VH-VL binders against f1rd40r3617to3795. Designs and how they scored, part 27

Target 1, 179 residues: f1rd40r3617to3795
Amino acid sequence: FNISVQSGYEAISQELCVVTCLKDLTSVVDIKTSSRPAMIGSLTDGSTETFWESGDEDKNKTKSITISCVKGINASYVSVHVDNSRDIGNKVTSMIFLCGKAVEDLCRIKQIDLDSRHMGWVTSELPGGDHHVIKIELKGPENTLRVRQVKVLGWKEGESIKIAGQISASVAQQKNCEA
Key: E = the ipSAE of ESMFold2; O = the ipSAE of OpenDDE; V2 = 0.75 times the mean of E and O plus 0.25 times the DockQ between their complexes.

## First folded at step 12 (VH-VL; framework fv_dusigitumab)

Design r3 (at its last look DockQ between E and O 0.52; V2 from the best seeds 0.55)
Fold by ESMFold2, look of step 12:
Structure r3 (fold): chain C 179 residues (1-179), chain A 119 residues (1-119), chain B 111 residues (1-111)
Amino acid sequence: as target 1 above (179 residues)
Amino acid sequence: QVQLVQSGAEVKKPGASVKVSCKASGYTFTDYDINWVRQATGQGLEWMGWMNPNSGDTYYAQKFQGRVTMTRNTSISTAYMELSSLRSEDTAVYYCAREGWDYQYFDYWGQGTTVTVSS
Amino acid sequence: QSVLTQPPSVSAAPGQKVTISCSGSSSNIGDKYVYWYQQLPGTAPKLLIYDNYKRPSGIPDRFSGSKSGTSATLGITGLQTGDEADYYCGTWDSSLSAGWVFGGGTKLTVL
């Protein structure tokens, strides 16, 4: 992850570089599930011991999690935690990440197959900018599936400072931000 | 311009069948489920079932299981609902409705088809 | 007699506020998203509120939705004579026979 630091401002074009401190933005985005929204808290509670499990209102439709970022929220990464080793009857074997400015016009940005024993995070880098809609389409061999966490990492507009040119080691001595 | 245009009013005898059509335009017909909802005069809305136009898969409300058939013709973007063994309590306005982008709610509705069952 | 219970009617004067309740259970409102539909006289229903509280494009912010526990509420502020209609809550019910269910409807009269 790139971690932003506070640094001086210079008005010299073409030599500007940006260091952005990534923050956990999960609490400030809107999260919709295709089913059982009562369980959304299990996706955002910081625990891989709780889960969202898809519900029968999904019918035969693709199960999904949709994340909406308002203007000023710049999501850089989205991560989804799945544990097929524990969720034996609710496995996730395919994820498709889609992104766009509106729900009506999403493009695939990543597709991944997960083996039947996958345990851990699956992360997608997102296109730059703000005001994204991110959709994760989920498939598995059973009628229901489980996801254990979702995280969104990025920055809020006005929380990063561009660094003009190269800086010295003493100016760059800041510890990385932690997610 | 998403549009659902239904067939005209029907008058039927008890014991007959009725088939209502719903022609879709302004979107890709096979990408969205079609639901059927009816409303008897002065009464509320009653969901009858859904049909996936891509696969032809259906799911019928238990009350109508065995009497209702939902089909489609994808070449003309048209969904159909057929209700058999009609009774006077089947007199109602029948609506088709498109299930929204998330497939959780009905975002566009047809104008309705009045079916009257009378001896 | 509906799975979702709504008052049969409500009324208020222009400019006032009105709320319409929708009472369900843990197999529907308590677990699922709630939707509201407006049906003007002689017309098909129209989506008014989705996902408990969200408004489609073209629905003014004087319409609001919320839910708590197994109940949902539609709020209308700045009441206008054109709001006179029937209002239905709807959701998925996962009990004995899974499927979409609607409340019995609430007739709003603007006096």
Scores: ipSAE 0.677, ipTM 0.833, lowest interface PAE 1.7, mean pLDDT 86
Fold by OpenDDE, look of step 12:
Structure r3 (fold): chain C 179 residues (1-179), chain A 119 residues (1-119), chain B 111 residues (1-111)
Amino acid sequence: as target 1 above (179 residues)
Amino acid sequence: QVQLVQSGAEVKKPGASVKVSCKASGYTFTDYDINWVRQATGQGLEWMGWMNPNSGDTYYAQKFQGRVTMTRNTSISTAYMELSSLRSEDTAVYYCAREGWDYQYFDYWGQGTTVTVSS
Amino acid sequence: QSVLTQPPSVSAAPGQKVTISCSGSSSNIGDKYVYWYQQLPGTAPKLLIYDNYKRPSGIPDRFSGSKSGTSATLGITGLQTGDEADYYCGTWDSSLSAGWVFGGGTKLTVL
C-alpha cells in the first residue's frame, strides 16, 4: 500500500513511553541529479503527480540523485517515490543507496530491486554519524527513468526531538512499512 | 594517474580516411566512455560522438553520421576514431576525452592529434 | 554558428575580475548542467567547472560558475597571467540532433 512520508517517529523506550519525532529536512538539503537539474523541483514539490525524468545525456549511464546535508542536519531516513505503473517506458527497477562524508567516499548501505509495477515509497535508513552525503543510484530497463518524490527525515542539532507518549497505530504502521 | 595518449599527426589527401588511436591508462578502460572532439585551427570545440568501451555502443553527432566510426580494442585499452571521405574542412586537432557514468563531463583529455587534409 | 553563444574575447588586468557569459536555449542550458573548460595555448582542454558551479580538485576558488535560465556565467577573480587562455562552455543539447555542444569559446587576455 501507499504511504505518505511527512514525518517519522521512533520509539526510544517502551518503558518510558518516549518517542523521537523526526522532521522533514527535504527543504534544507541540497539536491542534485545526474541530468536535467531543471526538474529537481518536481522531486520536492510534495506531489507525486510531477516527476524528475532523466535526460538523454544519461542514456546508457547510471542515473543518480545526490542529497547533501548542511552542517547541523542529521538525516535518519531517505525515501524515494516511484510509480512504474504510470511511468511506462521510464521504469526504475534498481535503487542503490549510498552515504558518506563526501561524494568521493560513499558506502553502499542498501540495494533494492523493484518490480515493473512498483508504485510507492522506497525508504532507506541511514547510519548514524556525520554522513553528509546521500546518493541514490537508479537503474531501469529503458534509456530514461522517472522519480516522483524524494524525502529526507531527520533532526537538527540543538533541537529536542523527544516526545513523551505513545505512538499512534497509524504511525507504528508507517514505521513498520518503512523498515 | 589517468592518461589518454593519442597517435601522431596525420597528413591525408581529400577522399582518404584517417584513423586516430587513443590509448587509456591509469583506470579501468571499460568503465568510462570515450568521446571525440575536434578543433579546427583557430576555431572552437566540436563534439563528434561517444563510444562505450564495454559494449562497443556508439552515438555520433549528426554531422558525422555515415562518415565516422568509433571502435575500441579492450585488450590494449585503446579507442579508435576513423573519419572517411576526408575534406579540407576536416583539418583539425582531434581529441579523445573520458566521460564518466554519473555526472557528464570530460575529465581527462588526450593530447590531441593533428590531422591535415590537403591536396 | 555554435549552439551556445560566448563573447569572442574578454580582457582585464591582473588582480581584476572577469566574467564570461554563455547563452543557450531551453533544449540545452535551460534544463541541463553546464560545464566549463579551460584551454591554455597549445594544450588540450581542461575541465574547469562541472555541474554549473562545482570545481574539480586542483581548481582554485578564484574560478566560479553560475547558471540562470538559459544562460551560464564563468567568473574569474584575482586574475593571473596564467589564466590567459580560451574558455569554453559546454552542455548536452536535446534537440532533434541531440549531442554535446560547446560555445564558440572566449579568449581571455590578461593585460
Scores: ipSAE 0.446, ipTM 0.791, lowest interface PAE 1.4, mean pLDDT 91
ESMFold2 (binder alone), look of step 12: mean pLDDT 92; pTM 0.934

Design r4 (at its last look DockQ between E and O 0.73; V2 from the best seeds 0.75)
Fold by ESMFold2, look of step 12:
Structure r4 (fold): chain C 179 residues (1-179), chain A 119 residues (1-119), chain B 111 residues (1-111)
Amino acid sequence: as target 1 above (179 residues)
Amino acid sequence: QVQLVQSGAEVKKPGASVKVSCKASGYTFTDYDINWVRQATGQGLEWMGWMNPNSGDTYYAQKFQGRVTMTRNTSISTAYMELSSLRSEDTAVYYCAREGWDYQWFDYWGQGTTVTVSS
Amino acid sequence: QSVLTQPPSVSAAPGQKVTISCSGSSSNIGDKYVYWYQQLPGTAPKLLIYDNYKRPSGIPDRFSGSKSGTSATLGITGLQTGDEADYYCGTWDSSLSAGVVFGGGTKLTVL
């Protein structure tokens, strides 16, 4: 998906981009973490220099990030940024991606194991259909772990477009519909 | 329908132990942690800890560490809480509660078990 | 006593609105999700609000939750006599004795 947006028809061109290519929907989905929800802003601020770090409320439990989409939001990909090279005491070595209509109705769609030096994005394609919930289960060798960003790509029903002022600095660099 | 059914009322003397059972139905017992919460007469709620029915792992509130044991029998979908060295201030209603899928919220509660500690 | 502070009681007439506060700290409400429970007389608590503001199925929209800083608030509009109950906030506290904490409870009287 790569659409060049130029000329004086940018508002119209951005609408065509929404209907024909993937858009960053991260700012319009609900994100829940298994611990320390006060740090959720670090997952969605468009920066891999900030992080969410799991807390003691899920210390002896599987850590997770859960994304909920309202009607009209269609997620196609979810991406998670992990930096085990910087987060030495908070590594992530396993991710399981699940999706479904509700938290009680989730099916595993992908499992990825990461080495202890992994740095970068891990992406899962989401199956087509009417799903409302995406869950990422995270494991690591320590009692806590860190995730640096999440990103949700997809499309909105209708002529809705994401205005540049609503796109984070990191997401603006991705707005050429290349996914 | 999710249901948690607890054992009946108990009367105990100081220094004894009590074991309360909590039988789960209507869901996969091993998928959700069980928490125990007590409430003395006319008082608020007091959390005692959680137990993972799949692994048997536990986490006890510091106040009860050394006196409480939480266990389960997965073949009959039943959780147990045992409190030892009972004192009169342990007189309370004891609840089991199912922890929600994404942790920390208690979506279903047992009916409560009254434990009375008196001489 | 609980580390989360609630007023001991509140009252209002049928049809009116009431709010119930829950004051905590940065080690709990300021950092964690807040939950609210309703306990009708002689019954077990029932989940009313989770994740600060979300309602489980079957809870009417006249119940609402919010939080600001280290405090959380339960709002109840259109009061009914069946709303007479004790209301508890709950959350995780990360102090030295880390675990679930509840507020002391608020008795709601509908007069």
Scores: ipSAE 0.721, ipTM 0.859, lowest interface PAE 1.5, mean pLDDT 86
Fold by OpenDDE, look of step 12:
Structure r4 (fold): chain C 179 residues (1-179), chain A 119 residues (1-119), chain B 111 residues (1-111)
Amino acid sequence: as target 1 above (179 residues)
Amino acid sequence: QVQLVQSGAEVKKPGASVKVSCKASGYTFTDYDINWVRQATGQGLEWMGWMNPNSGDTYYAQKFQGRVTMTRNTSISTAYMELSSLRSEDTAVYYCAREGWDYQWFDYWGQGTTVTVSS
Amino acid sequence: QSVLTQPPSVSAAPGQKVTISCSGSSSNIGDKYVYWYQQLPGTAPKLLIYDNYKRPSGIPDRFSGSKSGTSATLGITGLQTGDEADYYCGTWDSSLSAGVVFGGGTKLTVL
């Protein structure tokens, strides 16, 4: 089962029917994992059937996925897909989202606990500004855990992200929820 | 700037223990793991293990399990490595090294501590 | 013997390019990040390359890292006399005794 979210929409003005279109920036960001970097491709291949599994490098450490944005890239949302129902023995029960200008100066922006049966996307909104580094810290009850997808939505500087809305407010909201 | 300053040279007899200190400065001590690496004269680098200064958690290389103890005093930002049951082959320069933030490389090193084991 | 294999020595004249290889296996270089360290005579090692190809601040672009399969390579262009040192590759090995492993080191001589 492939989940492909290529863009998100945000309604700016209902009266003017102006919508902001966010792009998938996952392919233009640098992704690092705390272990088994050879599996990073599974995080961005658009399939929830593949996964990144943490290795013994971080067996007794916090697992993490670090996203570095290049200049001109403005990330607005980061989404992480986990499937604890499938990944028995590799569950994720805690996610902490951090962001900042440098890896040494990150601020926690979201913390979420997941139940043992959680399946789906966990999304964090990112604060505006020059946040070039996004880090997701992951914890689970076992020595290893699995993450199936990572997605970054935002916009590139110099590109227009405003489009004339041909969709209703309800449809726009639905798309935002799917992002 | 980040600095790791180690204790001075040690001379020990076989069977004794040695405890090397590593004082960190220029950053938040508890935010980065401390690793220990040794190097015998004219030889390569040998990893000994890591210690998390915040939790005190440790992970030792199998070769040193049972003989090495890595600890810390957070109040003075100092890491310690104690090696017991010393042998002649333990003669080496011992380095503490900071593990990069969320990374597995060692970005800052101490100046090294020479430990000589001789009868 | 070191888990990672490096040539014991390499040499070249100033201005030339040299490469240092680091050979491992699927349990280490194959699926993990590779790091490189420079050790000048009588000094502590210094981080040269991290995450296969990235350079820390202060490391000139003359130094480059690459990885393919179970092998990694350090490249040095525009060789300078100050580059004469020992170079070590390092990574994590997930064998029975999991931990950080280093190559045997390569002595670079500038002729």
Scores: ipSAE 0.800, ipTM 0.884, lowest interface PAE 0.7, mean pLDDT 92
ESMFold2 (binder alone), look of step 12: mean pLDDT 92; pTM 0.937

Design r5 (at its last look DockQ between E and O 0.76; V2 from the best seeds 0.00; counts 0 for: pae E 2.1 > 2)
Fold by ESMFold2, look of step 12:
Structure r5 (fold): chain C 179 residues (1-179), chain A 119 residues (1-119), chain B 111 residues (1-111)
Amino acid sequence: as target 1 above (179 residues)
Amino acid sequence: QVQLVQSGAEVKKPGASVKVSCKASGYTFTDYDINWVRQATGQGLEWMGWMNPNSGDTYYAQKFQGRVTMTRNTSISTAYMELSSLRSEDTAVYYCAREGWDYQYFDYWGQGTTVTVSS
Amino acid sequence: QSVLTQPPSVSAAPGQKVTISCSGSSSNIGDKYVYWYQQLPGTAPKLLIYDNYKRPSGIPDRFSGSKSGTSATLGITGLQTGDEADYYCGTWDNSLSAGVVFGGGTKLTVL
């Protein structure tokens, strides 16, 4: 005998299963770069043909992209697109993803080295909850580097909640969350 | 509570050197760069450079290249700025300032150290 | 000499509004974040605005910052006598030897 939850209940006698669909939240988060903020639009325009290139103000410093989510914004994933095959003088060979509730309380959640010819997305899963600060520290062999896109996926408090569940005596007991 | 406390006033002769200290408290000293800014009497602010307390790396404004040295002692959370070959034009109040968590703005300042260079 | 130009002084009565301009170029304000500092008489500078318009904790919302093209503006409403100070804009400049630059400062007098 197995039970799964499907659809809502007319008379509530059980805890409701809440499912939230992941959405692109990039346009509703605050993005700060360690240099050349005039180029931030290239990180968020949905194109991997444009880029943010670091500037003189973070020369000889760790380059970074910092994403701040206000209350009600629940970021689940952050992704960064680099193209070392195209950006041969501005490569990114190291990324460290940090996350916390405030900049002074950031903890490393993912650390990755990239091949000198890497092309594509690097994704980090984020801790649950809202009101995150996410920092991506970037390094490369040159004093400048390029990032072509940033994406934040998650959900926004106050969006529609879709409930999906199934109860069946012939189905194995499980819990599912879907949009 | 973040605080930067600087050494006391100095009077120097032309050609001498001065070393100003800046003791940090209330935060992790090695997590934030220290900048030095000076201000002559009745004048504006003039940036001198930055120092990374973790690595000891420095970046000096061109005007001071060759005359300024910025250092630190991490065990006592103290930054130093030394200016050599002093001229009367170096008479100013010298400030240390903490660079913000993501660079380029100065969120906390020391009280200033008056350096007078007189012949 | 300063690559950022501010008016040398501005004045207004208590309760009124004043704006302070900061004019730069594409190698600084046009490309970089702008900051504002308040320096009360006899004291160290204090951060007032960062990242063009953001206020640090403890700065009241009657202080505002904005930026358009190669110029930035500090706005102060509800003027108080305690606002009498020198105000400096600052940013990074890529020209020459690259580094932090400040405007020449604006003395605000509350009449």
Scores: ipSAE 0.630, ipTM 0.826, lowest interface PAE 2.1, mean pLDDT 86
Fold by OpenDDE, look of step 12:
Structure r5 (fold): chain C 179 residues (1-179), chain A 119 residues (1-119), chain B 111 residues (1-111)
Amino acid sequence: as target 1 above (179 residues)
Amino acid sequence: QVQLVQSGAEVKKPGASVKVSCKASGYTFTDYDINWVRQATGQGLEWMGWMNPNSGDTYYAQKFQGRVTMTRNTSISTAYMELSSLRSEDTAVYYCAREGWDYQYFDYWGQGTTVTVSS
Amino acid sequence: QSVLTQPPSVSAAPGQKVTISCSGSSSNIGDKYVYWYQQLPGTAPKLLIYDNYKRPSGIPDRFSGSKSGTSATLGITGLQTGDEADYYCGTWDNSLSAGVVFGGGTKLTVL
């Protein structure tokens, strides 16, 4: 299953049919993993068939994916794809989303537990403002775990993100749910 | 600012044990792993292991397994490294070092503790 | 004897550029981050480069790191007398005794 969504939509005003278009910023952010950085490419290649697998260097530690935004980049959502049904010996059962201006000052914004059969995207909305660092802490029952994709949606400063569209409220809501 | 202050120099006999302390300040002690690295005179760096101050979990280099014990007292933000069955080859400067937020690198170091093992 | 191999020494005149190599294998540098440390005489090591190429706050841009394959390189431009020190590369090794490993160190002499 390949999600090729490169943008998200948020309805600002139904009456004016103004929609905010969020861009995929995954290619312009810096991504770091707690182990096996050579596999980071698998997190952003647009395929859920590939994956990042944690290594021995963090086998007894919390695994993490850290996203650093450059100046002018405003991240609105971060999404993580896991497939516990395929990754039987590498399941993810806990995700903690943190964000802040610096790695030393991160705040927890979302915590979610996943069942042993979870397959799909887990999304966290990011608070507005100058949040330059996003960290996802990952835990599972085994020494290693797998993550298949990471996606960051947001907007670049200086770019117009408001578009006039003739979309119904229901369609707009659907797009937001898929983002 | 972040600081790691270690205990003073030690002189021990072969077969004895030494316990070095490392007091952390300037940050939340329990948020960062503490590593220990030693350096014999004129030699390179040798990693000994890490200790998580929050859980107390440890991971030791294979070379030191069975002889090294890393502990902490969270109430005083102090890490400890105890090395037993000391040998002459254990003579070295021992460093505590804070592991970075994303692991594996050491962003702050103690000043070092000289341990001399001699008959 | 070190898992990571560095030249034992390098030297150059002030203002010149020097490079220090760090060679490893697929079990360490090949798929892991590389770090560099500077150790001035009689002092504790100091983090110089992390995550292959990133500089901590306070480290001047004269210092650079790069990684390719199973090797890493530290570059120092505009060499200063204060740069005279020992330099160590480090990373994690996934051998039978997995753990942090260092290079043998390189002594940089400013002529």
Scores: ipSAE 0.719, ipTM 0.853, lowest interface PAE 0.9, mean pLDDT 92
ESMFold2 (binder alone), look of step 12: mean pLDDT 93; pTM 0.947

Design r6 (at its last look DockQ between E and O 0.60; V2 from the best seeds 0.65)
Fold by ESMFold2, look of step 12:
Structure r6 (fold): chain C 179 residues (1-179), chain A 119 residues (1-119), chain B 111 residues (1-111)
Amino acid sequence: as target 1 above (179 residues)
Amino acid sequence: QVQLVQSGAEVKKPGASVKVSCKASGYTFTDYDINWVRQATGQGLEWMGWMNPNSGDTYYAQKFQGRVTMTRNTSISTAYMELSSLRSEDTAVYYCAREGYDYQYFDYWGQGTTVTVSS
Amino acid sequence: QSVLTQPPSVSAAPGQKVTISCSGSSSNIGDKYVYWYQQLPGTAPKLLIYDNYKRPSGIPDRFSGSKSGTSATLGITGLQTGDEADYYCGTWDSSLSAGYVFGGGTKLTVL
């Protein structure tokens, strides 16, 4: 790619900037669920028609999805798709996002409460540094709950550089998701 | 550094109760569930239940429902298991074990407490 | 009988490889994570493998775990005399009396 800036001749001056490209890293991270690991494929298959549903091994315990990254993988965002409007008996009403170097050293980043009709992605930006573990704690009013997708966005060491004013629509859409 | 130290051996008569203690050190006691597992001489492992030290919530294996009570004292980082109406088949080594942070595996075990039930 | 079936014993010479099977059902191994524990003579059990295949810190990579369908396997390569122990698989079982279950155990003898 080429980085260039025309100065002094444009109606609006626009400085070229260098930005690390955000990629979908979901296929290269390790994902653990607090129960029913046989359903993990539903979290990463790119479909909101499939789901992971919690099992009885974590009944009366906090339900969770834990993501572990290997060296060279830098997660910047984690997103979780929930559909309380379809998952009537399996709602998710609270998410707590945590990260750290190891599962016993996690710090809370953010808590998001969801209403009974929430449908869509819930996203947390991850702090900088050498985090290797991300955990999402999930709560709901019923015996079980459902999550329909998980995504991890970030960068790999040595990845390409993009100009900030030309960020792709798909990356911008993912960055604009909040819940 | 993580350590679970259990109370000493017990000899009991049938119909009595036994209470085994498990003192935790080297970690935040309230962050990890405690499980109890027993092993009769020359036999395999048998899970008895878990207890959450933060809330006091418990879940007991059906075989022990009505006879087992699991409690804790968070001030001294100690878990307890009490088994009542003892029978000779309750003769076993009783272990406490710390459940891993993400559940269902037992990453640290106490040294075991031998309970002998004889007339 | 245990809901998880293990062979009662297995043996091999030092340096060899051995595998220990754990057979269950769709209500346990087929749906849940599997764990493995080593119990050296006269000691408490020790965690060897968690979440089907992961090793805790301090467990050498000659111990491995895998799972296929309703069965799990513990593998031990480069067998050493110090590996002589009882080995247990464990998992959650979701049958009507839901709870944690162990296999019956496998005694490994190093000849």
Scores: ipSAE 0.698, ipTM 0.854, lowest interface PAE 1.7, mean pLDDT 87
Fold by OpenDDE, look of step 12:
Structure r6 (fold): chain C 179 residues (1-179), chain A 119 residues (1-119), chain B 111 residues (1-111)
Amino acid sequence: as target 1 above (179 residues)
Amino acid sequence: QVQLVQSGAEVKKPGASVKVSCKASGYTFTDYDINWVRQATGQGLEWMGWMNPNSGDTYYAQKFQGRVTMTRNTSISTAYMELSSLRSEDTAVYYCAREGYDYQYFDYWGQGTTVTVSS
Amino acid sequence: QSVLTQPPSVSAAPGQKVTISCSGSSSNIGDKYVYWYQQLPGTAPKLLIYDNYKRPSGIPDRFSGSKSGTSATLGITGLQTGDEADYYCGTWDSSLSAGYVFGGGTKLTVL
């Protein structure tokens, strides 16, 4: 199924015609970067015009963004926006997504290589459960790299995310023919 | 539990070299960088550099460039710091410390090794 | 002389609150995470605060960290005699080619 990183995610249950709408949880998660935490705000400001740029403290190391979900927060997807076309000297060419319940016990769940001109969102589905720690390891050809945005989609415990779905025109037509 | 156990006290003459060891246990040695920090008597902490036990890569503070060598023996989970051309100002307690998550803080420290440089 | 500036000493009575400041610049505290270390007399330093305000397991909530601009602050409430120690702030400094720097240290005396 398709997800909208900007507006959330909707899934349709065919059996019940119920749509599940995931919420943007980015504002309620803790975000840590391997360097230059002062720029973390740029990752969550909703603009691809701003960015986080890695610093000197991790110039010879793998860069990373770590997302920690608080109790009651269930992350389903994590998305990272990169623009290698604009960030010529700060390209990201590799992303590794890791997930677990603790930072010391993370499992690799996805690995993606990006071309030198990649522009757009890279999304990883997360395993079910709460209290996720999500780590994105980033590599590029230069000592520094840039990431434009990070989004976390999921749901909060106690909140209903199910809404009545609309019947497609084709299904409606079929029902009319069978009536 | 995580432990860093350092070698015993050293007494050296000016111009000599000293090599301090730091044996790690309770975790995967190659997964965390080892940093070295020293503290002269009655003085503050001074960062010396880091060593990656997996690759052997190192980065030294400018002050110690050319005099310090950080190495490791992965088979025995031991890090080493060698300081050459010793001078009286090098008299200090030397600590190894494990670098924690995301290459930033020092979460576990050795007990320290006293190095005395005197003529 | 230290890149990060701390008061040389602070003191308070048991039960009181104390704060220890750490002043830096845009190349260190202004741009990096701040860490705090506690060093009891005759012992190795221990991590007290990481990532500006987070506490490792085992560190009581009496200890708090904050950061604003190019300055960081360690707060200790409900001061206990066992808190008597030297406290160091630390961070990375871009001006030193990714070198780690410590404050000069603050001696906390419990009166």
Scores: ipSAE 0.640, ipTM 0.836, lowest interface PAE 0.9, mean pLDDT 91
ESMFold2 (binder alone), look of step 12: mean pLDDT 92; pTM 0.944

